# VH-VL binders against Nucleoside-triphosphatase THEP1: the designs that were tried, part 13

Target 1, 177 residues: Nucleoside-triphosphatase THEP1, of Natranaerobius thermophilus (b2a6v4)
Amino acid sequence: MTESNILLTGKPGIGKTTVIKRTVELLSCSSTGFYTREIKRGDPRVGFEIISLQTGERLPLAHTDFTTAEDRVGKYGVKAENLLGFLKEINEAMTSNKPQCLVIDEIGKMEFFTPGFHETVDKAFQSSYPLLATIMKKSHKFCDYLKNRGDTDVIEVTENNRDDLPEKLAKRIEEQL
Below, E stands for the ipSAE of ESMFold2; O stands for the ipSAE of OpenDDE; V2 stands for 0.75 times the mean of E and O plus 0.25 times the DockQ between their complexes.

## First folded at step 4 (VH-VL)

Design x20 (framework fv_cixutumumab)
Fold by ESMFold2-Fast, scan of step 4:
Structure x20 (fold): chain C 177 residues (1-177), chain A 119 residues (1-119), chain B 108 residues (1-108)
Amino acid sequence: as target 1 above (177 residues)
Amino acid sequence: EVQLVQSGAEVKKPGSSVKVSCKASGGTFSNYAISWVRQAPGQGLEWMGGIIPILGIANYAQKFQGRVTITADKSTSTAYMELSSLRSEDTAVYYCARHDWEGYYMDVWGKGTTVTVSS
Amino acid sequence: SSELTQDPAVSVALGQTVRITCQGDSLRNYYATWYQQKPGQAPILVIYGKNNRPSGIPDRFSGSSSGNTASLTITGAQAEDEADYYCNSRDSSGNHVVFGGGTKLTVL
């Protein structure tokens, strides 16, 4: 494949993160980066947390309880500074000689508040390592730039393909190593 | 309300180096990056480089690569710009500016440090 | 040559509208930011993110963007608007900042 970067897009809740997680579980190589999951109490969704693929460390990215947060998306206050350690890990990975897959879930509004996020993302896209990332579907100048890169394959996750994508993507990533 | 306080004017000889400081007052670096921008007399603004202190990442404009070093001390909320091998063409006002990486805009500027390179 | 181009000078009569333009390929991917600089002073942020004004910037200042072009419009120019105006943006990599050459605005 000419495209070294894999960008997953699709409707909120379609299963982009599940595709990421299942793909990573199938990889023979190490993965560096993070994925995002919902925080629930009872049945209501109250926030989102970020989880390190290297260490398993979990930190909240956004929560309804962050009522005094300066940065907000919808009903959530955003603590974008909690991404800083994860971005550091990705930048360190890009200067290593170790074979690995870079993972960024998600390239979206909440993450954009983090200092260095745009720079880290651009570096990851230009790196020689395979990149597996999710990106918001809505139009945005930076996102549109990433989606239109010649080295980037944009795949829309749908009900029809989400169960089959992990095996296909894992194969592609392994072949690039 | 954050202010950026820069060190005082410098007069340097060709071939020497200069190190200018930029201290956050009334706040910290926290979620911000610091850029250095210079302006020669009667000329436009020229970006030299910037640093994201919390990540330890510094980036430099190609023109200054190898001559400029930007560092930060998080404990004192102070950023530094060191320019080596000074030439008369390096005579300029040097500004530090805080910027938000998402917005790519510099919302708080230091007052500038005049560096004069003369023999 | 610079990656962002601005005309070096423009004039406007007091109370009239003036448009200052910035052009470059990076503007397709990133919004321009605009700065005002008066003699002997540091620049002041005027417009960011296409058409956002910082607190304290008069509403006569507005921004627009289309394709590779961004513009700063001053509707009803005042004497205190006489200054140099700079645009900036990120380069195509997103890692470096580039400034336009600046436009000197004279209010007649």
Scores: ipSAE 0.013, ipTM 0.604, lowest interface PAE 8.0, mean pLDDT 86

Design x22 (framework fv_cixutumumab)
Fold by ESMFold2-Fast, scan of step 4:
Structure x22 (fold): chain C 177 residues (1-177), chain A 119 residues (1-119), chain B 108 residues (1-108)
Amino acid sequence: as target 1 above (177 residues)
Amino acid sequence: EVQLVQSGAEVKKPGSSVKVSCKASGGTFSNYAISWVRQAPGQGLEWMGGIIPILGIANYAQKFQGRVTITADKSTSTAYMELSSLRSEDTAVYYCARSWDYGYYMDVWGKGTTVTVSS
Amino acid sequence: SSELTQDPAVSVALGQTVRITCQGDSLRNYYATWYQQKPGQAPILVIYGKNNRPSGIPDRFSGSSSGNTASLTITGAQAEDEADYYCNSRDSSGNHVVFGGGTKLTVL
C-alpha cells in the first residue's frame, strides 16, 4: 500500500518539530493537529507545551512545577488531559471531508496518558488524510507497531537531512492530496 | 480522588430492558473514559463497551451491538448503560469503570450492579 | 474472550514467587493490563502499561512482556494475594477491549 503516513524519529533536540513546522508552512492545504515546544527557565528545560496548528492555542503538557500530578515522566508532572481538546480537533477533522494534513507531534510516553490517544492515532494512521507525525525513538509496543505498518514511512531526522526534509515532505504530501 | 457510584440491584423479566447508572464524584468527569464490564455468576469479566464523552465517541463489543447503548451526561457526571431484549444469560453483575482509551486500562471501578433476569 | 488465553488456575506457597501468563496476538502491539478480583468485590487495577503500578499496589507485583505474551509476577506471595487475576488488552483491530479468561491463584 501507499506510504501516506510519515513518521519522523531521531535523537532528542535534533529538530523534528522544526521539520514539522517548516513542512506545514509549505503546504497549500490546512493542517490540523499540534506540535510540541519546550518550556525553558534559563538553561534547564522545565516543561513542554502543545500548540494547535490551526488556532495557535497553547496548553502545557508537562512541567517540573506540576508536583501534584498523578502522571509523571522523569522530572515532569504530566497534565495529559490538556491534550484532549487537540485530539477532539483531529477526530473532527477526520470526519470533515476537507483536504488537509493531520499532524501529531509527538507520539510518545507523555501523550499515552491521555484518554483516546491510542484510538486517535490508530484512526489517523488508517485515515485517507496524509499524516505527518513524530515518534519516540526508544522501543515501545505501540510505537514499534506504528513504525512497522506497511502504509508508514519512518524517516530519521539528522543534522545532514533536517534542512532539506521540509521541501521534500511538503511535495510528497501535496501529491497525496 | 474519583469514586464511581452505581444504581441498585434490579430484577427484570425476559424481553424487558434495564438501564444502569454510574455517577462519578471527585475529579473532572469529562476528562475520562467510562467502560462497562459485566460478570455472570462464576464467570469471567466481559467488556461491553465504553464512551469517551469529550471526543464524542462510543464503541461496543460485537456481541452486544444493537442491544446495548452507553451514554453520558456531563452536567450530572453520570454514565448510563442500557441493555435491551434481556435473556436469562444477561443475569450478571454490571460494573462501570473509569479508564484511559475506552477502558484499555481501568483504574477506578464501581462496586457493581446485580441484574437478575427471571420470570 | 478467547483472544487472550490464561491458565484457569495456579497455586503458590506462601512467600514464594508465582507468574501468571496471558497470551494473544494483540499483545504484540498493545501492553496487557492486570486486575485482581477477590470474592464479592470489584476488580482492582494492579499493573498497566508494561510494568506500571498504581498508587497503593505493593511492589511485590510486577509486569513483563515479550512477543505475544504478558506476565504478572508476584514475588513473595502473601495470603491476601489469593484472588482471581485477569489480563486485558485491545483486540487485534485496536477498536475493542478484550479480557483473558482469568486465573484463580490459590496461596497454600
Scores: ipSAE 0.375, ipTM 0.767, lowest interface PAE 3.6, mean pLDDT 87

Design x25 (framework fv_cixutumumab)
Fold by ESMFold2-Fast, scan of step 4:
Parts: C-alpha cells; structure tokens; sequence
Structure x25 (fold): chain C 177 residues (1-177), chain A 121 residues (1-121), chain B 108 residues (1-108)
C-alpha cells in the first residue's frame, strides 16, 4: 500500500510552498497544478497569487484591493473563479497517460470557494498519479478526511526538516512513476 | 443576484427523450455549477447530475449515467438536461439549481421553479 | 436514499424545539446541507456548512454535526415551519451529491 498522496502541513510562514517548489524543481517528470505566492506591497502582505506549474501563468487569488468580492477570508477579498483554469489543467492531466506529479498548493479556505474544487481534490487523491499538496493545519471536516486517508502521508513541515524534505519527497515521487 | 428560468411542461411517450432548459439571469453564469434535481409525485429529491461550465465537467449520478446528458451554452447562459429512453417512472418535476462548493461542503442556493415532465402513452 | 437516512416524520408542539436528523458515513467527511420544501414549491436552502444561514432564514434554525450524524434544530417552532425537510451531502467518493429521504415536520 503505497502512500501516493503527500500532504504538507505546518504553521503559516514555515516554508510549505518553498518545499513544494524545490521538490518539483528536482523532478524529471512534468508537474501539473499550481502553487501560491504572497503578494507584498512592502510589509504587510496584501494578497496571494496562484501560479501554473505548466505554463507559469499568474492570477490573483486574494487581495486587500478586492473590495467588491463576495467571498472573503480575513482582510482579503477572494476571486476564487481565478482558480478555475488551473483546476481544468489538473482534471485534464488525470486523463493523460504521461508520467507526471499533481500539485495543489493550498487545500485551504480560499480555494474551497471555487466550483469544482472538492471534485478535483477528491479525484486527485484517488488518481494513480503522485500528488504533492499543502493543506491547512486547522481542523476542518473535509481536510481531516483527506489527512486520514490510508493512501495519504501527512508531513508537518518544521524548521528542523524543511531543508531536507525536497530531496526526500522528489525521490519518493520518482519511484512512484 | 441570479435567477433561474426553466422551460415549460412536457408530455412525452415512453422511449422518447426530453430536453429541459435552465436560463440564468444576473451574475456570471460560467462561475457557477448548475445541478439538476428531480422529484417524482409524492417522492423525495433526487440529484441527477451537474455541470461546471468553465471546466467543461459534467458529473452524473450513477443511476442516470448513460441516459442523462447535461450541457451548457455560455453565450446564452443556459444549461440543459436531456434524459433519453423515457419510462413512466421518469414522470417528475425537474429542477435546476445553482450549486456552490464551499470550505464546508456543497449547497444549492438558487432554484428554478421546476419543469413538469409527464411520460405517458 | 440509503446513503443518507432521515426519519420520515416528526412532530413538534408550537413554541417547542425539534431536532431533525440525517445519518450517513459521508457525514464524517462532509457537512450536510438542509432544505425546506412546502407543497407545490421548489426547495429553499435553510442551513449550509457547519451552521450558516442564508439571508432571510430566521435565527431559530440552526445546524450541528457530530460523527456520522447531522441535525437541523428549530427552536420555538412556528406554524409556518410545517414542511418537508431534506438533507444533502456529497457521497463517500466526494464526486456525487445525495439527498436524504426527507422528514415531514408537523407542527401541532
């Protein structure tokens, strides 16, 4: 029983996205999905953008300037519809026969506003492709379900392990392909 | 604010097909999922399937796979549900509804008024 | 249908509290959504998520969940609350939606 799904958790700012990026840079196969980057206007942080691993396309997911957005998390207005194209890429990748790693950064509150997010995440976890994802630390019914799956390895990113994780995770993913 | 307007009542023969429409007004049609739910006379609600237009994804309940086709036309903001090989037990009110994924689950907040489909000979 | 189980009927006296339950394994992983349906009308969303009410739904309606069970609670039941109540959730795969069989609430 191979744990084909790798979920990274940890405190905000610990470096989960950095572990994701460094891991995919070490892979010989393609990676499909997205990672999240902070948008800074000096200090403080003003938003988050999502970046396609396949195309490099960037779109804002949340921003303090999105004052007319219906969906909100904290001080941020959320344009969850901007994730739709990225979810389409992931769904299309799951029907291909080429070796690849699926990446979802992050399975969290902002992303859940997007139509099809639950379906895409569940399909990705059930797929034969390796999945590398970050997930919010706080208890949540759907997230707790994902963390408790028998095919899923939950790793807490800490200051002690974050520098070594990329090489270890890349090796595991390569062996699965 | 979105409203869903459904096509009128249909009377069909067994073995034929029916195509029900659901036109959205207000809001951006492609950013929402549209579900189809039916209710036979005196019976409960039954989910048939749904479509997420921008993703090109339609999902169907297992019971209806092979008989139901759900499509959407973004240019007219209209979703369609086509049910083939009609039987008398397909007599029901067919609803379309706007569907949301949320951190806490799946819900339908705006419902059409329903389309009555009667299958009789 | 069999994925989510509801009692077919429940009664409550005017002004009293009633709890309608929905049970199924998928509720361990997904929150239930509750709808009210009156004769000849389309369903109306009452509770979604952990305990969220759409605008226009009275605060006497609330939701709760524990293990494989979700509950809709109506405190101080009123005559207009008499209706059929349906729960729905995602199935165990997460990719399909299922409804409970419905509970007919009679306000005495």
Amino acid sequence: as target 1 above (177 residues)
Amino acid sequence: EVQLVQSGAEVKKPGSSVKVSCKASGGTFSNYAISWVRQAPGQGLEWMGGIIPILGIANYAQKFQGRVTITADKSTSTAYMELSSLRSEDTAVYYCARSHDWEYGYYMDVWGKGTTVTVSS
Amino acid sequence: SSELTQDPAVSVALGQTVRITCQGDSLRNYYATWYQQKPGQAPILVIYGKNNRPSGIPDRFSGSSSGNTASLTITGAQAEDEADYYCNSRDSSGNHVVFGGGTKLTVL
Scores: ipSAE 0.034, ipTM 0.655, lowest interface PAE 6.9, mean pLDDT 86

Design x26 (framework fv_cixutumumab)
Fold by ESMFold2-Fast, scan of step 4:
Structure x26 (fold): chain C 177 residues (1-177), chain A 121 residues (1-121), chain B 108 residues (1-108)
Amino acid sequence: as target 1 above (177 residues)
Amino acid sequence: EVQLVQSGAEVKKPGSSVKVSCKASGGTFSNYAISWVRQAPGQGLEWMGGIIPILGIANYAQKFQGRVTITADKSTSTAYMELSSLRSEDTAVYYCARSHYDWEGYYMDVWGKGTTVTVSS
Amino acid sequence: SSELTQDPAVSVALGQTVRITCQGDSLRNYYATWYQQKPGQAPILVIYGKNNRPSGIPDRFSGSSSGNTASLTITGAQAEDEADYYCNSRDSSGNHVVFGGGTKLTVL
């Protein structure tokens, strides 16, 4: 398949991560990478945590309590170093030569503070492994380049398609393996 | 706050190898990448390769593939660049630099002072 | 090609504006970074990203990018700006780092 990379875009809060999680649950192969989840204290959103698909390990990526963090996005301090172990898993997977799906949720500003994130993304897009990733909607040179790659299929997640996408994406990924 | 301290000047014979060190001082080693850049007398800057120690990722410029090896020892916060099969054309100042490849693009913000390597018989 | 091209030399009169350019296909996808190097010294980062200056870099330095071209502009050049200037970016594959050949700026 020429379009081995699947990029999900859409407005914030539309359910891109839910599509990722549901798709991964339907795959027969292993998935390596991470997905992002909101950290809540009651109703208020206070941060984001990253969760390894390989190990289930969870670490905060951003939190309102990280008041001394050097890297910030909005009200959140970013502990980009917490993403390093997850990037290590993805890079090791690409050299393992075992069938699997790579997952990166999200290709966004917070994650770019992590050393090696850009390199990991570039390698994943060029790899022979199927890639399922989410990407921010906002324009940016590198993100626009990824969206315009000939080997990449950009799908906008909407209220109308989000419930049906997981089954369609899982079938497509299985066909590549 | 972080500084990169490089090993001293080297004089080598053709066909030998050289290993230059780059020690981080005043900062955490595992949370950044290190690049090696050389500059021959009167010439421009040339990227040789880089390493992201925590990820175990090393990338090398095509020109140096097979001759250069970049490693890192996390316990001593030291990165190394070893160049083998030395030629007179390898005479240069070798720099290590802290590298970022993030939302703002690729850049090197902290540089070592350079290590002069002279290859002569 | 993925190589970055710079003119080898440029001159500017004291207090005038000079523009140093860098060209390459990779600049369509990646921002250029600019370094200043004076004789016997390591390079110093002067501009990175869209148009960011590190702490300590004077306001007279600015960056811009359009298509396959990136530019470093020095508005009101000072004597201490005389140096070699290098652009740098990722190659078109994103896997390697490439430098331009450098531009020697002479302040007259």
Scores: ipSAE 0.464, ipTM 0.803, lowest interface PAE 2.7, mean pLDDT 88

Design x27 (framework fv_cixutumumab; at its last look DockQ between E and O 0.48; V2 from the best seeds 0.00; counts 0 for: pae E 2.5 > 2)
Fold by ESMFold2-Fast, scan of step 4:
Structure x27 (fold): chain C 177 residues (1-177), chain A 121 residues (1-121), chain B 108 residues (1-108)
Amino acid sequence: as target 1 above (177 residues)
Amino acid sequence: EVQLVQSGAEVKKPGSSVKVSCKASGGTFSNYAISWVRQAPGQGLEWMGGIIPILGIANYAQKFQGRVTITADKSTSTAYMELSSLRSEDTAVYYCARVKYSWDYYYMDVWGKGTTVTVSS
Amino acid sequence: SSELTQDPAVSVALGQTVRITCQGDSLRNYYATWYQQKPGQAPILVIYGKNNRPSGIPDRFSGSSSGNTASLTITGAQAEDEADYYCNSRDSSGNHVVFGGGTKLTVL
């Protein structure tokens, strides 16, 4: 079996999202899904927003200002429902017959508060479409299952490989289409 | 605050099917998942399956694969559970419940009052 | 077959502490959720995510987790706490949900 699923891991701030964005820019096919961007005030990180690769629509996922949020991770309140529309786009893409790459940035604690996130991720990994995703380092049965799948390649992003990785990943994805 | 309103009691013959409804009141369940749980007389709780209405994704317990179908109508905020090929052993109270998630937990915070289904000749 | 094991019955004297346990391999990765059910009524959520208590649930209810075991503790049991208690969790695959067999609590 070929490794159609690419999982990026690495330390916080290493540039995993930059690798995702630059890889997507090099693809000749469409990309469906989302990437996550930090919200900063000076150097302190105050939140995260999710951005659609298809539309460019942006919605906050987590913020220190979400003080009334029921769901929390560390200092952040999480508006996990804001991810629902993005998950819908990914699920609809999987029922299409159009060549495309699925993108999930990130498979992490905040996103799992969203109804259907677990199910969408599992379906994406099982799909015939190339998948480019980032995943948290935390050991957990579902995350470990994803990392150990025979169709999945886990790549650690480092200062040494992050600048060359986009071109290599784009080539691999194109060869699978 | 969201409430889940279930359809009324059903009496069915063996071999028939039953379709139970669960309507979200005071809000829509489009931003939530809905699970179906049954309980036979004097027995424990048994998960049958669930649906994420906005995504159209349904998951079923292995025991009910091929006999249960869970659907949702987003326009009416109503989830349905249909169980076919009914047997006497399917006599139970059927509950719907709203589901919330985390990376390391799963819970049902709002429950319907239950629908009694009796299967008898 | 049951992936989560509970003792079928337990008793506690009024005002004393009781601990109800739930065991299963899935509990190493997913925290148990606890429900209370009284005769003729739908279950009520009492604890989720290790030790989170919903609004309206008395503070005498608490949860704990260690390895493959989850526990629901009722400190200073009241007559109204007499009920069946169920644990649930995601199964080993994470794709399905399983319930324990339930524990009938009698308050003496």
Scores: ipSAE 0.636, ipTM 0.849, lowest interface PAE 1.6, mean pLDDT 89
Fold by OpenDDE, look of step 7:
Structure x27 (fold): chain C 177 residues (1-177), chain A 121 residues (1-121), chain B 108 residues (1-108)
Amino acid sequence: as target 1 above (177 residues)
Amino acid sequence: EVQLVQSGAEVKKPGSSVKVSCKASGGTFSNYAISWVRQAPGQGLEWMGGIIPILGIANYAQKFQGRVTITADKSTSTAYMELSSLRSEDTAVYYCARVKYSWDYYYMDVWGKGTTVTVSS
Amino acid sequence: SSELTQDPAVSVALGQTVRITCQGDSLRNYYATWYQQKPGQAPILVIYGKNNRPSGIPDRFSGSSSGNTASLTITGAQAEDEADYYCNSRDSSGNHVVFGGGTKLTVL
């Protein structure tokens, strides 16, 4: 009866990734997937890196220095190939039959350039594993499709709830294991 | 410059199988998918399926499901398409193509020169 | 599954503008990709996405979309533009790829 998929949305910088990280820390099971962290050069944000929850490996996904990148989102060049290894990890995990939580942070435009991303996301949503993901707030056909799934709970992260969400989400995910 | 080099022409008997190769020269499949498209004489293009080599994920057109197998060897940057239970209607030029796609677009920007497969008794 | 439909043949006078249209339900969600094919040759990508041209494709080629349709427009047709043109896109499920039946363009 409870939705098996949890999507966190919210304005940039609200703390979605923090909620994800803290939730994962509370889980008794392993987590498979990645989260995204801003790359800063001093004060300004200059890019984004993705970090594996399993291995801790981090790679830049988008950066202002990627000036020759074919794929671009705003001022950032996107190195889509850097996400492939992380998608592989998720796909392999889904066939392991190991109790775990799948984590995808974030479902956004930058990630869409990577072959297999939307396929992996779809598989994750359809899998029996708990899924905790962040998703871009702006309207997008793929994102809107995911948000409107009957098996998905969409939660808007705000300043009022972000501190309490990890405990609540962890409890829900644990119940699905 | 990236090129896709396909294996040579094939002449097959009905009921047999054919395996066509597609090797990337001057590049890799690292950030791309490979698609297979065929074209019967005087007919249009027909998508058969594709693969994401690094993930090993393949998908197939419903028409060929169960009869076609698409694989890839990352170490040699080579994709393969095997079609079994050949029939005369399978006589066609078979193309491999490099695929770039996102959510809302899908394009094949590099094509092999095609492999002619003739099925005749 | 979904399909894409094209007129089998169209003609255009030299230097004039022609629009080749592709129709299908999947085009409501996905952009069409356009390929040019000449006899004995592999297809060549000419338009993808909203209106993107690969390098080497003349700027007289452009793409547009509306509703469940997509169009390839050649503004100022040249003799060398005589070819078959195929539209292509993801199907409605997004899991497969489909081609239109192709349009033979004759330049008069």
Scores: ipSAE 0.586, ipTM 0.860, lowest interface PAE 0.9, mean pLDDT 94
Fold by ESMFold2, look of step 5:
Structure x27 (fold): chain C 177 residues (1-177), chain A 121 residues (1-121), chain B 108 residues (1-108)
Amino acid sequence: as target 1 above (177 residues)
Amino acid sequence: EVQLVQSGAEVKKPGSSVKVSCKASGGTFSNYAISWVRQAPGQGLEWMGGIIPILGIANYAQKFQGRVTITADKSTSTAYMELSSLRSEDTAVYYCARVKYSWDYYYMDVWGKGTTVTVSS
Amino acid sequence: SSELTQDPAVSVALGQTVRITCQGDSLRNYYATWYQQKPGQAPILVIYGKNNRPSGIPDRFSGSSSGNTASLTITGAQAEDEADYYCNSRDSSGNHVVFGGGTKLTVL
């Protein structure tokens, strides 16, 4: 009986976050963690915000208006401290005995600026809890390690499979609990 | 520019404890973690542990489990390392270092000047 | 820890190229970071991640890694490069920070 981490990859905009959200909606167990969505000013994307699955709290993670931020990805300034509270939620969940699914959307450039992110992700992948996460495609030694773990199933989200995945993943996660 | 200011040198007896402070100036405490690294005379660098102040999560090297306590006070931007049950091999320079996280990796980018602790009997 | 192994000493002729190596199983999973330390001084960061140099570090310094080995390369070595060099990474579990034993670089 192998513990299972599910790691979604795919093109930007292919629907990875949608797969996460629809999967979580189908779960009967609790879900702890966060997902991301873009912030738009009209049509142009101007930033990204993070949303807690447990509390519904929303905070901007990155934005073009963060012009004085030390941490940057391209035109976006990163407020790394805004992710810290979400990491606290995940760490607290890992010390509980409640049946639940951990969710991390996304293991990506902006999130890596946050102190404790690497450690929290590493612990989550090593834990006995089901984990549903998305990950950037860019080559990165830690991300490559996560993708190559024997207890991790890497699934590329495509136009052909994205509509089928939520039900399959939800059933698989429920069986693990 | 962030600087780490450490407390002054200490002379201690075996069996006692020492508490070293590390005050950050110039930056906010919420942007980084703090590591403690020591170096005995003529020896290499040895990681003791660290803390992510806003999370309150401390992590310790196995060698120091049970002897080291690392804490932080966000209101004063100060981290502390307390080492108990001192023995002669604990004579060393004790550094604090800021751990910065980037998209590529994480690293100790700013170091204190070190605090010399001498354990003598 | 002894999890990261470095040669204790290496020599290079002025203006020549030297490679300082660091070996450990954890380096398959985690990048190595390199620090320079001169006598009586705190360490300074030289290379981190894949091959990033902090501001103020000369471009003669570069880093690389393959398998369980990370390397710090200094091309055109200068007298001021004479120092101790430490690699730093995570242990195999990712739980703890570890340093290599250090390499004393002598510029002849």
Scores: ipSAE 0.554, ipTM 0.823, lowest interface PAE 2.2, mean pLDDT 89
ESMFold2 (binder alone), look of step 5: mean pLDDT 90; pTM 0.933
OpenDDE, look of step 5: ipSAE 0.537; ipTM 0.853
ESMFold2, look of step 7: ipSAE 0.473; ipTM 0.782
ESMFold2 (binder alone), look of step 7: mean pLDDT 90; pTM 0.933

Design x28 (framework fv_cixutumumab)
Fold by ESMFold2-Fast, scan of step 4:
Structure x28 (fold): chain C 177 residues (1-177), chain A 121 residues (1-121), chain B 108 residues (1-108)
Amino acid sequence: as target 1 above (177 residues)
Amino acid sequence: EVQLVQSGAEVKKPGSSVKVSCKASGGTFSNYAISWVRQAPGQGLEWMGGIIPILGIANYAQKFQGRVTITADKSTSTAYMELSSLRSEDTAVYYCARVKYDWSYYYMDVWGKGTTVTVSS
Amino acid sequence: SSELTQDPAVSVALGQTVRITCQGDSLRNYYATWYQQKPGQAPILVIYGKNNRPSGIPDRFSGSSSGNTASLTITGAQAEDEADYYCNSRDSSGNHVVFGGGTKLTVL
């Protein structure tokens, strides 16, 4: 009943980020956190950038051009440190006493390299604020822990439900404010 | 690339405190975590705690809780480890190290050269 | 009170394969990281995250994990591999870090 945390999962490219963005657009409150967007050159996907929902600030998280990056996922070099400012915003929001929705897109392999990511995510799940997050589908100890929390509703985004989810999720979040 | 430069050797009396510094050179440490690890003469490595400077989050090993304080000055890219109520068994080399991690692992890829702290009367 | 257990010492003949093990319940949930330490020096990272090798570490070093056990394997041991080897991991809570007691490797 008191599932204040909404976790979206699904296959890569299914539209999890689109569901997040459309849900946020329907909310009457502010949203704090970030979403992830693909970086493309023509047709090939060459990286991912993270975008602040509060400020619109954009920083690359991963890119094929980061050939000397110490952290890597597949063909991408990862600059996980670029996520730190966004985690700071989320931590500050949790002490602000203002109605808002926390957003984390995505809880995934690239983000795990960032110091404080696990701690910030765990605090967000425990917070009184509504949380809307996306999570990788693949099994991982931390992800499995989050998915099995009693206060967390795990929803698989599919082609059949992705267009209807934003209105349903916005309604649920509004009821918590 | 980045190096961690530690303060010099210290000789302290029992009951006093010591504060060791660790400064990032050739980069900053605000974008990563810093751990403190000590090693008594002829003994193994022992984790004391760590800090994530940009978030202000510090965690301490239970053995050192109440005696250790780890802080960071982001403007100078310097981390500090202060250990109070010193005893002779606190004689050790104290290392700072840059931390990288995933939920599934925790590793220290760049280490300072160590600061020798001797506690003697 | 030790959460990660390592044998204190192991020997290997020059050019042969040796496996150093680290055992503890936290290894069911977290991968071990391996460090090499030579006398008078700071530790250096050798293997992390199951079997990832940092730049500059020879390919004779590899890692593996199964259940509550992690292993560091050196295939074709060289004289310069003689050192103390430490494993570390997050503890069972995930909030703290623990080291094994260390294994002294002698290359005969």
Scores: ipSAE 0.316, ipTM 0.715, lowest interface PAE 2.9, mean pLDDT 88

